# Ledger of designs, part 2: VHH binders against Protein LURP-one-related 7

Target 1, 182 residues: Protein LURP-one-related 7, of Arabidopsis thaliana (Mouse-ear cress) (q8gwl2)
Amino acid sequence: MADSETPYHPDPEDLRRIPVDLFASKKLPGLSSGDLGFADSSEHLVFILRKSSSSLKSLLDSSGVPLFSISRLHNGVWELHKGDVEKRKDLVLTVKRTSKRFSKTESEVSFAGESSENLVIKGVPFQKSCTIYSQDSIVAQTSLMYKLRQIYVGRSKFRLTIFPGSIDHSLVVAMVAIFLQG

## First folded at step 4 (VHH)

Design g21 (from d02 with S31Y A33K; framework vhh_7sr4_2)
Fold by ESMFold2-Fast, scan of step 4:
Structure g21 (fold): chain B 182 residues (1-182), chain A 119 residues (1-119)
Amino acid sequence: as target 1 above (182 residues)
Amino acid sequence: EVKLVESGGGLVQPGGSLRLSCAASGFTFSYYKMGWYRQTPGKQRDLVADITSGGRTKYGDSVKGRFTISRDNTKNTVYLQMNSLKPEDTAVYYCAADYRFLGSEYDYWGQGTQVTVSS
């Protein structure tokens, strides 16, 4: 398994491996109409999800550079490609819905590399509820940011917590974006 | 425009230590997987160490227990602390940035920094 080693950490900077929270909202500074932004805890924009059509989206970094293109192949099947050019040569992963019982949805993530490691995403997309699993470990989890004392928080706002692990944050954000489209 | 600049290489005696630094600009550093690779003339580049945006590290078999990779997201810098250096560690060391997981090459490479370990 890729990146599953327990490292030796004499450097003090390595001791600060903690979960990272990102906050998703359509009402962040710097967004264009229709964009979904992901910001850090200081409200600095980190990623932008941009919709081109019902079957095509792009994930951009804060500078507007395209990181991934997201395309729906069939109902419940999505592909993630690097950038937005030369698709197929740049396939990163495929997300396939494997189960749906009422509002509860499960999907599997298959990477295009030689590893047979799959991830599982479970949740309720309508409620912005999503948990990504690698084997028995949690990679990331989302939840609505709705509290009785914070009625101004709309249903389009949610928190994404990314736990320390081997998967890059941009890929986690992309997988969450794909799953919540179900 | 992406730029990676390595520093800290040099000539060192066996058993000595060096710390390499890689200063990054032109991308959202904290969300990219960063790595160090090394290359000896006539051979392909070998993984020395990498560190994901989530902090997970991976090391090449020949450097485990001797080298430590770390990152400082406030300075947009990745580091490689090299301890107990051996003549076999002599190589050009390259910094790389990669936004993909499994089955991808690194997207961006630095110019490299020479490390020489004398006999």
Scores: ipSAE 0.000, ipTM 0.247, lowest interface PAE 13.0, mean pLDDT 77

Design g22 (from d02 with S31Y A33R; framework vhh_7sr4_2)
Fold by ESMFold2-Fast, scan of step 4:
Structure g22 (fold): chain B 182 residues (1-182), chain A 119 residues (1-119)
Amino acid sequence: as target 1 above (182 residues)
Amino acid sequence: EVKLVESGGGLVQPGGSLRLSCAASGFTFSYYRMGWYRQTPGKQRDLVADITSGGRTKYGDSVKGRFTISRDNTKNTVYLQMNSLKPEDTAVYYCAADYRFLGSEYDYWGQGTQVTVSS
C-alpha cells in the first residue's frame, strides 16, 4: 500500500499545523496585467491566478509555472486539472453550484479518484465572502480587508485564512478562486 | 523554461560510490517534490528515491540503506548519494519534479545520466 493517504494531499511532514493567511491583490510585484496574486504575510508572492476567459483560468506558482488549469463546462460544473490548459493531466476536483438564494451561494467540491468526503463552500461571491467546510470543520475562510485605503482599491483585495489541515494550500486557493470569480 | 540537469554519473567498480546532482531552474523549487528514477534497456522506469517539499523521503526496496536522497533549496538542487554500488544498479538515472501530487506521471523530467557499475 501507498505511504500517502491521498495523492492530492501533502505528506504528513508537510501538514499545516498553524493557520496561514494569504492576501489576494492585483497590485503585487511580479504580476502581469489582469493577474490576481496571493501573497504571504511578508508580501512574498505565493500563487498567481491568470484568467484567459470567463470559463478558463490557470493557477500558477510564484515563478509563473502552471500548477492547475480551471475550466467551466457547458453544464456549469468547474473542473480543476493538474497542468496547463494545453497539457492537462489528472482531474483533481470538480466544483458544482448546489444552491443560490439571492446573493448567498453554496457549492460542492468533489475530489477525483478514491471516495473522499465532499467539501462545501458557502458565501456571497460579490462580497468576497467564502467559507470552505469539511463536515463540521472549517478548512478556509475569506474576508475583505477593512481599512480606509483598501476601500479605495476596491473589491479585488481580500484575505484568505487557511486553517490547519491536510488539504494543500494550492487546492484551497483554486477552490476560492472558482467560487469567488466563477 | 523549466529545466532539470543531471550530473555526476559515470563508470565505477562494484562497492564504489557516486553522488548524482540535479540542478533545477525555471520554477519555485521549494514547492516541488523531487525524485530520482532509473531505467535499464527493455524495462520501465523504477523509483530510486523521492523527497517531498517538506523533506520526507521514500526509497525503492533495492536501494534502501545504500542510497540517500537530499535537497538544498538555496541551490535549487537535489542529490542522490549512492554507496555500495552493485552491477544491478547500472542504469540511466533521471531527475524528476512534481508539484506534491502522486498518482500521475511527474510534471518534469531531466535528460538522464548514465551510471555503469562494472569490474
Scores: ipSAE 0.323, ipTM 0.667, lowest interface PAE 2.7, mean pLDDT 81

Design g30 (from d02 with T28R S31Y; framework vhh_7sr4_2)
Fold by ESMFold2-Fast, scan of step 4:
Structure g30 (fold): chain B 182 residues (1-182), chain A 119 residues (1-119)
Amino acid sequence: as target 1 above (182 residues)
Amino acid sequence: EVKLVESGGGLVQPGGSLRLSCAASGFRFSYYAMGWYRQTPGKQRDLVADITSGGRTKYGDSVKGRFTISRDNTKNTVYLQMNSLKPEDTAVYYCAADYRFLGSEYDYWGQGTQVTVSS
């Protein structure tokens, strides 16, 4: 059985009991101009975030196939739908900003389906800082890349750590993209 | 370009067997849930069987015990083995693909293949 919390859970074969790191960059092999890529620790592209406008984005797999469309509504709410922007299908989740205090932002994630628990995203989008919470546990977090006292700087260069859990990696990437790029 | 190509349909007598195949291309097949649906004139499409990327299967009530869904990720193909066919199984059978889990509106559909069960 797949987890019953959301419709887009990883299958058991995709579950890892260790955290997974994805590395976000605009300068990865296989990207088109303007794309933000997410690569695994072996530098293999896993996901591509493609921007059509400030309020419309697509999350693609590594072969360029659209997985989800990401759109901002008039009221500022973001929606994630299955499929391409022109062939939108089932609503998967919504992201609503719940507070902003100076540079700190908080958003709430609501999954389609009445029994799903809401997630909370907290961070500083300008600094590519983001932590996703399921109640008091951490689902994922972003951080700047650091090495030997050097900071790998560039607002499009950051690490996303996904902790073991029931939420599909593509949804975590989409939530992070909405929070940081929105 | 995403493409699903069904094959294996045809005319068969009651009690016979058919094996449907759906060859997929243009996407990362192993990440997709695959399903078979069927449609008879005047009805909506009904779930026949589905299989997740991890191999977990689900069947429609009318086909449990008679049909078996399987997948081969090395060949990017999903199969439907149909045994003990009945006239009521006559329909156009559609292959469907959906990222991770099957929803009400699938990501991709094939063109369909006709299965006719009659004497």
Scores: ipSAE 0.013, ipTM 0.428, lowest interface PAE 7.9, mean pLDDT 80

Design g31 (from d02 with S31Y A97R; framework vhh_7sr4_2)
Fold by ESMFold2-Fast, scan of step 4:
Structure g31 (fold): chain B 182 residues (1-182), chain A 119 residues (1-119)
Amino acid sequence: as target 1 above (182 residues)
Amino acid sequence: EVKLVESGGGLVQPGGSLRLSCAASGFTFSYYAMGWYRQTPGKQRDLVADITSGGRTKYGDSVKGRFTISRDNTKNTVYLQMNSLKPEDTAVYYCARDYRFLGSEYDYWGQGTQVTVSS
């Protein structure tokens, strides 16, 4: 059995100030063909991104339970819904491209029903480069695990670092997936 | 099926302590924000404390410094340690799962556990 935490343990928030790394790959055990998996540093699968079409994706947990539906509207805006895409009151956030240049892409994230400030995502999707900003602070960042392009035509593994904050890891993964796959 | 089951409520004298537990099942617990709310008869539910998947905590003003929320992802359980209890803390305490993962909106609630603080 695991050792019990001491009664004088530091505040749980202080213990959670360590960044979390996830590793994205299409070559993880337990994935179906076409799925993109996100694994922790111990190679345990934690999230699955499943593509139904170019305009419809789902984010699943490690057990295959759907967490979010991701859909692209005709105007190019992406919507993230909790569970059922057709329920308006389950809208979580929207992602809109604000700048799309060859060398740099930017998107804005707006939360539904919140007085919270918008987030900004900047990067180069084809290079798996993405940084999520909350004003001047970094929420999360992706980078290629290999410094050189793979010899064969294909996609390299990439690393997602989530910095300590109030935004849940599943939402960060969903925002990254929308930005890089959109 | 999502289930949240609270335990640990009871009768305690002012100044006493209680520890509430909420056992979760039917979803991947570690990826959701969880919260504790309380309700007194004739009043609306109010936030006691919440904790994100990343471990960040938020407390209602009336409980700051007295209550501590924590989670154990290996046991699929969220806890509320209540110290220096006051008669005003008497309420039914509910465990909730946050559907937006931001600690502001909840889609599943437990059945509640009664906490009574009286002499």
Scores: ipSAE 0.000, ipTM 0.261, lowest interface PAE 11.4, mean pLDDT 77

Design k01 (from a19 with Y107T; framework vhh_8h63_2)
Fold by ESMFold2-Fast, scan of step 4:
Structure k01 (fold): chain B 182 residues (1-182), chain A 120 residues (1-120)
Amino acid sequence: as target 1 above (182 residues)
Amino acid sequence: ELQLVESGGGLVQAGGSLTVSCAASGFTFDEYAMGWSRQAPGKERELVAGITSGDSTYYADTVKGRFTISRDNAKNTLYLQMNSLKPEDTAMYYCAAYEGDFLYSETDYWGQGTQVTVSG
């Protein structure tokens, strides 16, 4: 006989790794006009994406503290730096479009550092769809919260599923934000 | 005032080709992503092709390999070249403009449409 209302206490050494869902929306409590928010499955704001210009954005934590600056260079490459747009620090990663294929955009993510493997992002920015790959493994995937064949009109609302792995959620959000800008 | 005007629709036999055009005015055309959507009677609108300000393209699986989207920024004109047309391609075709990047984008304008009818 177990008390079915007693909280489950898993063994800390045997904790199951599960996918994490974040939900992107312009219509979340605590956002300023023009911000895009990422909330967890309990509707708590986790990240804020703030646009300074067409080529310059910031990723902030839920308290509004800058984590990264996102910049598009003249050559079309995106760079992610630690810190805010005015006090940029270390380069974290770059994102470069690698494919001219119709129907799908492809980009490569290169991390600053000698031991980091490149990631590949594939998807359709128009449909808010992308999948981030580490070799043959899925790191993260976005989907609209509607049926696959419905045309998406006028909203930035989508789901981001982050699969268990070693990449920080803030970096996954930044990569998705860069890719879905087109 | 932002305006989109579609033209070039008509009646064409299955297997034929047709080009539809969208003339844009009242905005900085080269800064906008542009798209073509279609709607057949009793169905919702389907995005069939899109092109970014950087000339990256998207095609729906239903038209992939048959349709080509292009833009002429000097003429403020969007094109859809439709080859190997099928009766299932029969629809009203609409031009659309998207302001900003896709993460923040909303459809600003839909034109009045141009009818494409493919016989069997």
Scores: ipSAE 0.053, ipTM 0.432, lowest interface PAE 4.6, mean pLDDT 78

Design k02 (from a19 with F102W Y107T; framework vhh_8h63_2)
Fold by ESMFold2-Fast, scan of step 4:
Structure k02 (fold): chain B 182 residues (1-182), chain A 120 residues (1-120)
Amino acid sequence: as target 1 above (182 residues)
Amino acid sequence: ELQLVESGGGLVQAGGSLTVSCAASGFTFDEYAMGWSRQAPGKERELVAGITSGDSTYYADTVKGRFTISRDNAKNTLYLQMNSLKPEDTAMYYCAAYEGDWLYSETDYWGQGTQVTVSG
């Protein structure tokens, strides 16, 4: 008989040091029509993504307070700014498509203030799949939620797993939202 | 009332070409992203090509360079031009419509499908 291993149980005080799952859905309590919500494993709303247009979105906290504005420039570069669409503040990061090799899309994330380390996002936006890399380390990845044996393609139902690291969860959500809009 | 009707499937020899079409009605076609998925017996459904309302395209590695997706908004019709067909392309081909951006698509609208069989 093989030894039984006890599954890892997260310490609430150390949750930031373990992988965190967020679940994206349009059907969560507290959402307005047309919003996409990100909920924790207890189904509590954490972030709201609100669409103003194809090139303009906002990321809000669970109370509807704007955290970031997300805009696409005419050259195809995405910019993330602090604050709402009307009162944009400091530039936080830019996202640029760097490759469409075969079926894979790649984007580079550059932080404002000349941060030395860029992030790379690779995946297939049409399949709601992406992985965010910091050099050789995985920052986050998305996967479609399965119902029975069926994969729901093109639905706003997917899981975002954020791995332990120094990047704020709101920034990870914003980067995923930008990348998957292709 | 949204309706999608696929057509143009059939039997074709390896190395041949075929165009499948999807006629759309009951919605504002030019506002939707559209796609072609396929499913072979015993396999999972695969998205092979997609096109946004702004005409940006996606292709799976298995079909890149051989298939071309296009749309005619005046005719409310989606097309998939398939060249250099292989036996591995044998599948039921499905048309799908997605509201808005792929990220915001809540409802997938699937057609009845059209069978493509490649001999070889």
Scores: ipSAE 0.085, ipTM 0.434, lowest interface PAE 4.6, mean pLDDT 79

Design k03 (from a19 with L103Y Y107T; framework vhh_8h63_2)
Fold by ESMFold2-Fast, scan of step 4:
Structure k03 (fold): chain B 182 residues (1-182), chain A 120 residues (1-120)
Amino acid sequence: as target 1 above (182 residues)
Amino acid sequence: ELQLVESGGGLVQAGGSLTVSCAASGFTFDEYAMGWSRQAPGKERELVAGITSGDSTYYADTVKGRFTISRDNAKNTLYLQMNSLKPEDTAMYYCAAYEGDFYYSETDYWGQGTQVTVSG
């Protein structure tokens, strides 16, 4: 029982750092047709993923303000740019697929900053299966939502768990959206 | 008009083989990932096999090693070769097209499907 040990004198700040769950669905209040929403556990919309074309998508905040644009290039390469339309877009990160098999898909995330560490995403996009790693640490993980008593779960419905860390939640959502597109 | 029409299902003995096919029209077939899903009565629809435009393949653990997905882009046709069939493979089989965005743009296929029944 390694993960169930009780420390003698726990740090209150450590106890407050818990994973955050977001729930992805096409059927959330406040969404436009075709949008995918990410809601918190209280069903409050937090992020919106919007398709502009087959190769171009946007991640918006709950008010519809664009945070990032997502563009698909060639050979499994994706780019994320800041959604600032008043100035030139800055490249934030690039996602490159390093394995092309659906039975085992791996991608590398490279941040545009010179001092940024690369991340690795592994999973099976067809199953909405995705885990983001920073070295040996898990950044985030998706799982399909299930209902008790064998009721239907739509393929566009899943849970995203974001583990405590320094990466902004909007970037985690964007990386997951990019990876799950196959 | 995007159209997918499945065929080739039927009754087969356990341990037998069947090939089902899907004729596609109304879109640029070779640019789409394609998949086979199945649904048994009272159960959820599940994806059993997928193939990208670049011919990378996926198989559900329940069918891995027994089923083979393939495509013929010249004929706009998707195939699923099913070997070593088991009674639990009994289901209506549906094909689907995916525009590189398996996340929220999964093609809704509401068509007839093709019935596969494995006797046991």
Scores: ipSAE 0.014, ipTM 0.365, lowest interface PAE 7.4, mean pLDDT 76

Design k04 (from a19 with L103W Y107T; framework vhh_8h63_2)
Fold by ESMFold2-Fast, scan of step 4:
Structure k04 (fold): chain B 182 residues (1-182), chain A 120 residues (1-120)
Amino acid sequence: as target 1 above (182 residues)
Amino acid sequence: ELQLVESGGGLVQAGGSLTVSCAASGFTFDEYAMGWSRQAPGKERELVAGITSGDSTYYADTVKGRFTISRDNAKNTLYLQMNSLKPEDTAMYYCAAYEGDFWYSETDYWGQGTQVTVSG
């Protein structure tokens, strides 16, 4: 990986050439009660995940404008649609759990459209551990900011690293949110 | 008021099986992630198994495919099926409820526990 010794203020066009870290937390300015926010390394809010129920969520931009609705059809199957819950538009992708074992979970992401490549997500949702693969390349990975082996687990903060690529960051965030929930 | 009541513990011989249960009340059970933790005398509390509202599961390496966590949302009940029990599994077992599906919050909601004792 390329090193940099100077503080970096990323240009949106350059974000596709270097890894980007987002930090998930429920304690950020601009959040409503129950919201989960995704912020950059300078604590600037980038995305908001809002819950309507255990099977229905919305992903919003930093201004609170809905980008996607997230819905669960049945156990292990989730759909992502453009727009908000009340005015759904086109189906974007489906996430299906393909493996549920003692130490790992796997899901497959299928994009709407015939020629789209499928993605695979692997990890341990309870540990907030998740890696998204496009064939043999890594798209994104989550990690806790501290060790999980504590008396208290399921803490409010984790890191999401998005590696250079062509997939929209909002879609990566949505896929991570879906996978970590189940 | 959130309440968790564990039951089903007891004395079992090594190699045996036991199921412990947790009856939940005072909250919308199917919206919570649930877990089982245990504490043996002189040891720290350890998370043994967890299950999300979407039924994704987690198991500690210490239980190595021997334990199965499950939930019945219609009965507001959480289960832990324990097979091939070892003396090292002797502990007080606690049920826990976690707010939210994305593990962005945690509650310190514990029941009174149920004792599991595995003899040599």
Scores: ipSAE 0.017, ipTM 0.378, lowest interface PAE 6.6, mean pLDDT 77

Design k05 (from a19 with L103V Y107S; framework vhh_8h63_2)
Fold by ESMFold2-Fast, scan of step 4:
Structure k05 (fold): chain B 182 residues (1-182), chain A 120 residues (1-120)
Amino acid sequence: as target 1 above (182 residues)
Amino acid sequence: ELQLVESGGGLVQAGGSLTVSCAASGFTFDEYAMGWSRQAPGKERELVAGITSGDSTYYADTVKGRFTISRDNAKNTLYLQMNSLKPEDTAMYYCAAYEGDFVYSESDYWGQGTQVTVSG
């Protein structure tokens, strides 16, 4: 849809006023084998999700610089840390699966630091369905693009819509990546 | 290239049963999670059933207790047994294959579908 063709060069005020679409695909220029890329509406790569193992991933910027490491603990809890997998810095957030019933899953996101309100993620990882809530407000939502782009035969895409708010887009992408682990 | 071919659809009366099948080729079938989705005219595609490589199953609330998903790894075939069919089950049924980490799964691994029409 042409209405979501906004380049990833936003004014900080616009990040709070206009929903932003990112498109996840393995078929973007600049990706290494096995990487998943997140591109803006103009197909410019914004973030890279790189897998080291089933329990360890990295979120990188478009230049391949590590932003966060994503790790699964022995108790099934996911942790997001600043920096790369070799030199992890501060804990940013923790994701805990609170419900797993049939095809529906729920997780809770707890931010490190002073008394930030928890977020809730609900969806169906199998369908790439994910909605992130802050109380009664939607932070972000994913949708599978199969029927929207039938001319892209042989290409995989899902759309991530980030609604206006104060949460950094890189954190939203990281939360979606964690939730969709299945 | 991963290839999925659905078959077994048809016309059935309400309260009846039907089994649809999906023949898979071009990948190591037993390593993949498999699923059935459906799409009725004017509606979005919905996941109705899924099965992992370890045979754990997932069902949508709309079909739970009526549909059964199963796989035959020796034949590279996925099945959906549909019992107590309702007119609301009328849809094109699609087979899909998923890598174990769902964030990396490709949506273009879906087949052409098989039509199920329930009269009543």
Scores: ipSAE 0.065, ipTM 0.478, lowest interface PAE 4.4, mean pLDDT 79

Design k06 (from a19 with L103I Y107T; framework vhh_8h63_2)
Fold by ESMFold2-Fast, scan of step 4:
Structure k06 (fold): chain B 182 residues (1-182), chain A 120 residues (1-120)
Amino acid sequence: as target 1 above (182 residues)
Amino acid sequence: ELQLVESGGGLVQAGGSLTVSCAASGFTFDEYAMGWSRQAPGKERELVAGITSGDSTYYADTVKGRFTISRDNAKNTLYLQMNSLKPEDTAMYYCAAYEGDFIYSETDYWGQGTQVTVSG
């Protein structure tokens, strides 16, 4: 029997053993108009980023169920909460821009309620480039799948590579989505 | 029915300064990321500067430290102030509007351009 409808459930061992690639695009199978989708290497939709306003976004699973709400408090500060934009629950993390010099941006991620070290995100939001660091280790990185000219003339496609670690993929996607808002 | 109209180009001597402007209409300007691209004779078009709805800025390595992008949301106008101009900056400069911050952005809208010529 075909297993093409199996939900995205990465084994914790797989999460910690091999890199996972997700591909971001507005034009993915099963995606609604206006949404940005994140798909696996087989083009199976895994996450949906939905915009409610310039300061409010939601990250949803492949079935359209809200996982997190993203709120911009002011320039350079965002919060991630569990649940949807109307019924937000617990604070999960805060992203604060710490440095902006010429073409480079740097932000710090602080987790709520856990004894974990802060993460650092560095990159150029306008180029859809970012790397998430846990100290000197890379957690995740975005890269252009297409030539620079092609992405700036009507394409919003990029690759997100998540390296082996303990951070849930939905949180990595949320952090990338926050950072690339600028 | 978004419209972008560039202006302010012209002839300037090497080492001089020039400001180009982009007047926007037909959309909620303050919710869009905006950018400036240029195309020089015999070269590919390049993105030189960008600014998000959240006021974060990007500059290409070729122009950083010399060019400043800014926006006036009350006037629906985007600016590029160009200082220390070089002959290599000679190009047609295009304004672009991008929907929904950089994570969502693809270039949806382009203007007709304004010519900048740097002599010397």
Scores: ipSAE 0.222, ipTM 0.577, lowest interface PAE 2.5, mean pLDDT 80

Design k07 (from a19 with Y104W Y107T; framework vhh_8h63_2)
Fold by ESMFold2-Fast, scan of step 4:
Structure k07 (fold): chain B 182 residues (1-182), chain A 120 residues (1-120)
Amino acid sequence: as target 1 above (182 residues)
Amino acid sequence: ELQLVESGGGLVQAGGSLTVSCAASGFTFDEYAMGWSRQAPGKERELVAGITSGDSTYYADTVKGRFTISRDNAKNTLYLQMNSLKPEDTAMYYCAAYEGDFLWSETDYWGQGTQVTVSG
């Protein structure tokens, strides 16, 4: 979570052995108005989600450096690109809504390139409910904070649990952000 | 000032029906998504029903087929019609208002709640 002295410092996501919890909130230290922050259990910012419009968002690291831009192409279809909105680079993944029923939404994630299999996201955006699947295994899931602490009420706050695996945490956060927009 | 006031709760026998209402004021009601949540002592708060500004609805599996959410934009009122009530439906029921998309809802407004008790 320290400032980088060297560009492109490696992420140890492939070495993770335990689930990691991130907490999403608009009321975190270091956030600008309108931003949604993702923090660790000690309330240290890890990622910032910034809204430019309903169809255009950016995912930034804790120091405000852009990692990805998120664009809606049309209803139910989103693309994630590397870099800033102004300096957009390669396509990373596409999220397409495949099913929308009264109580549940399903989307499919397709990675650019040839090594990765598609992921499936299922949940209820209205409830901030989201589970990401890789075949039969769970990659990540969200739950509202009141389910962790029964006396705590905060609809604007939710927990994201990332299970051990090889998918970069920034990509998991981006997929959750795309899906929960509805 | 945005205000939500729930009413219509009370004691009802198992198998009976009850309608709870939420009177909204201080905002443009028809632009907001609305929802009903409930919490019983010793249990987690559960979103039981939601309705968007476009009238799309959501229901929790525990109440689907028994509860119906509706809104009357002319009266600034949200309703939850509860049929085939069970003792496990006993809870405090809360009204909520959501601005914008669900990830970016700027304001979450919660009412005072209305108590529903189902005896059996």
Scores: ipSAE 0.079, ipTM 0.395, lowest interface PAE 3.9, mean pLDDT 79

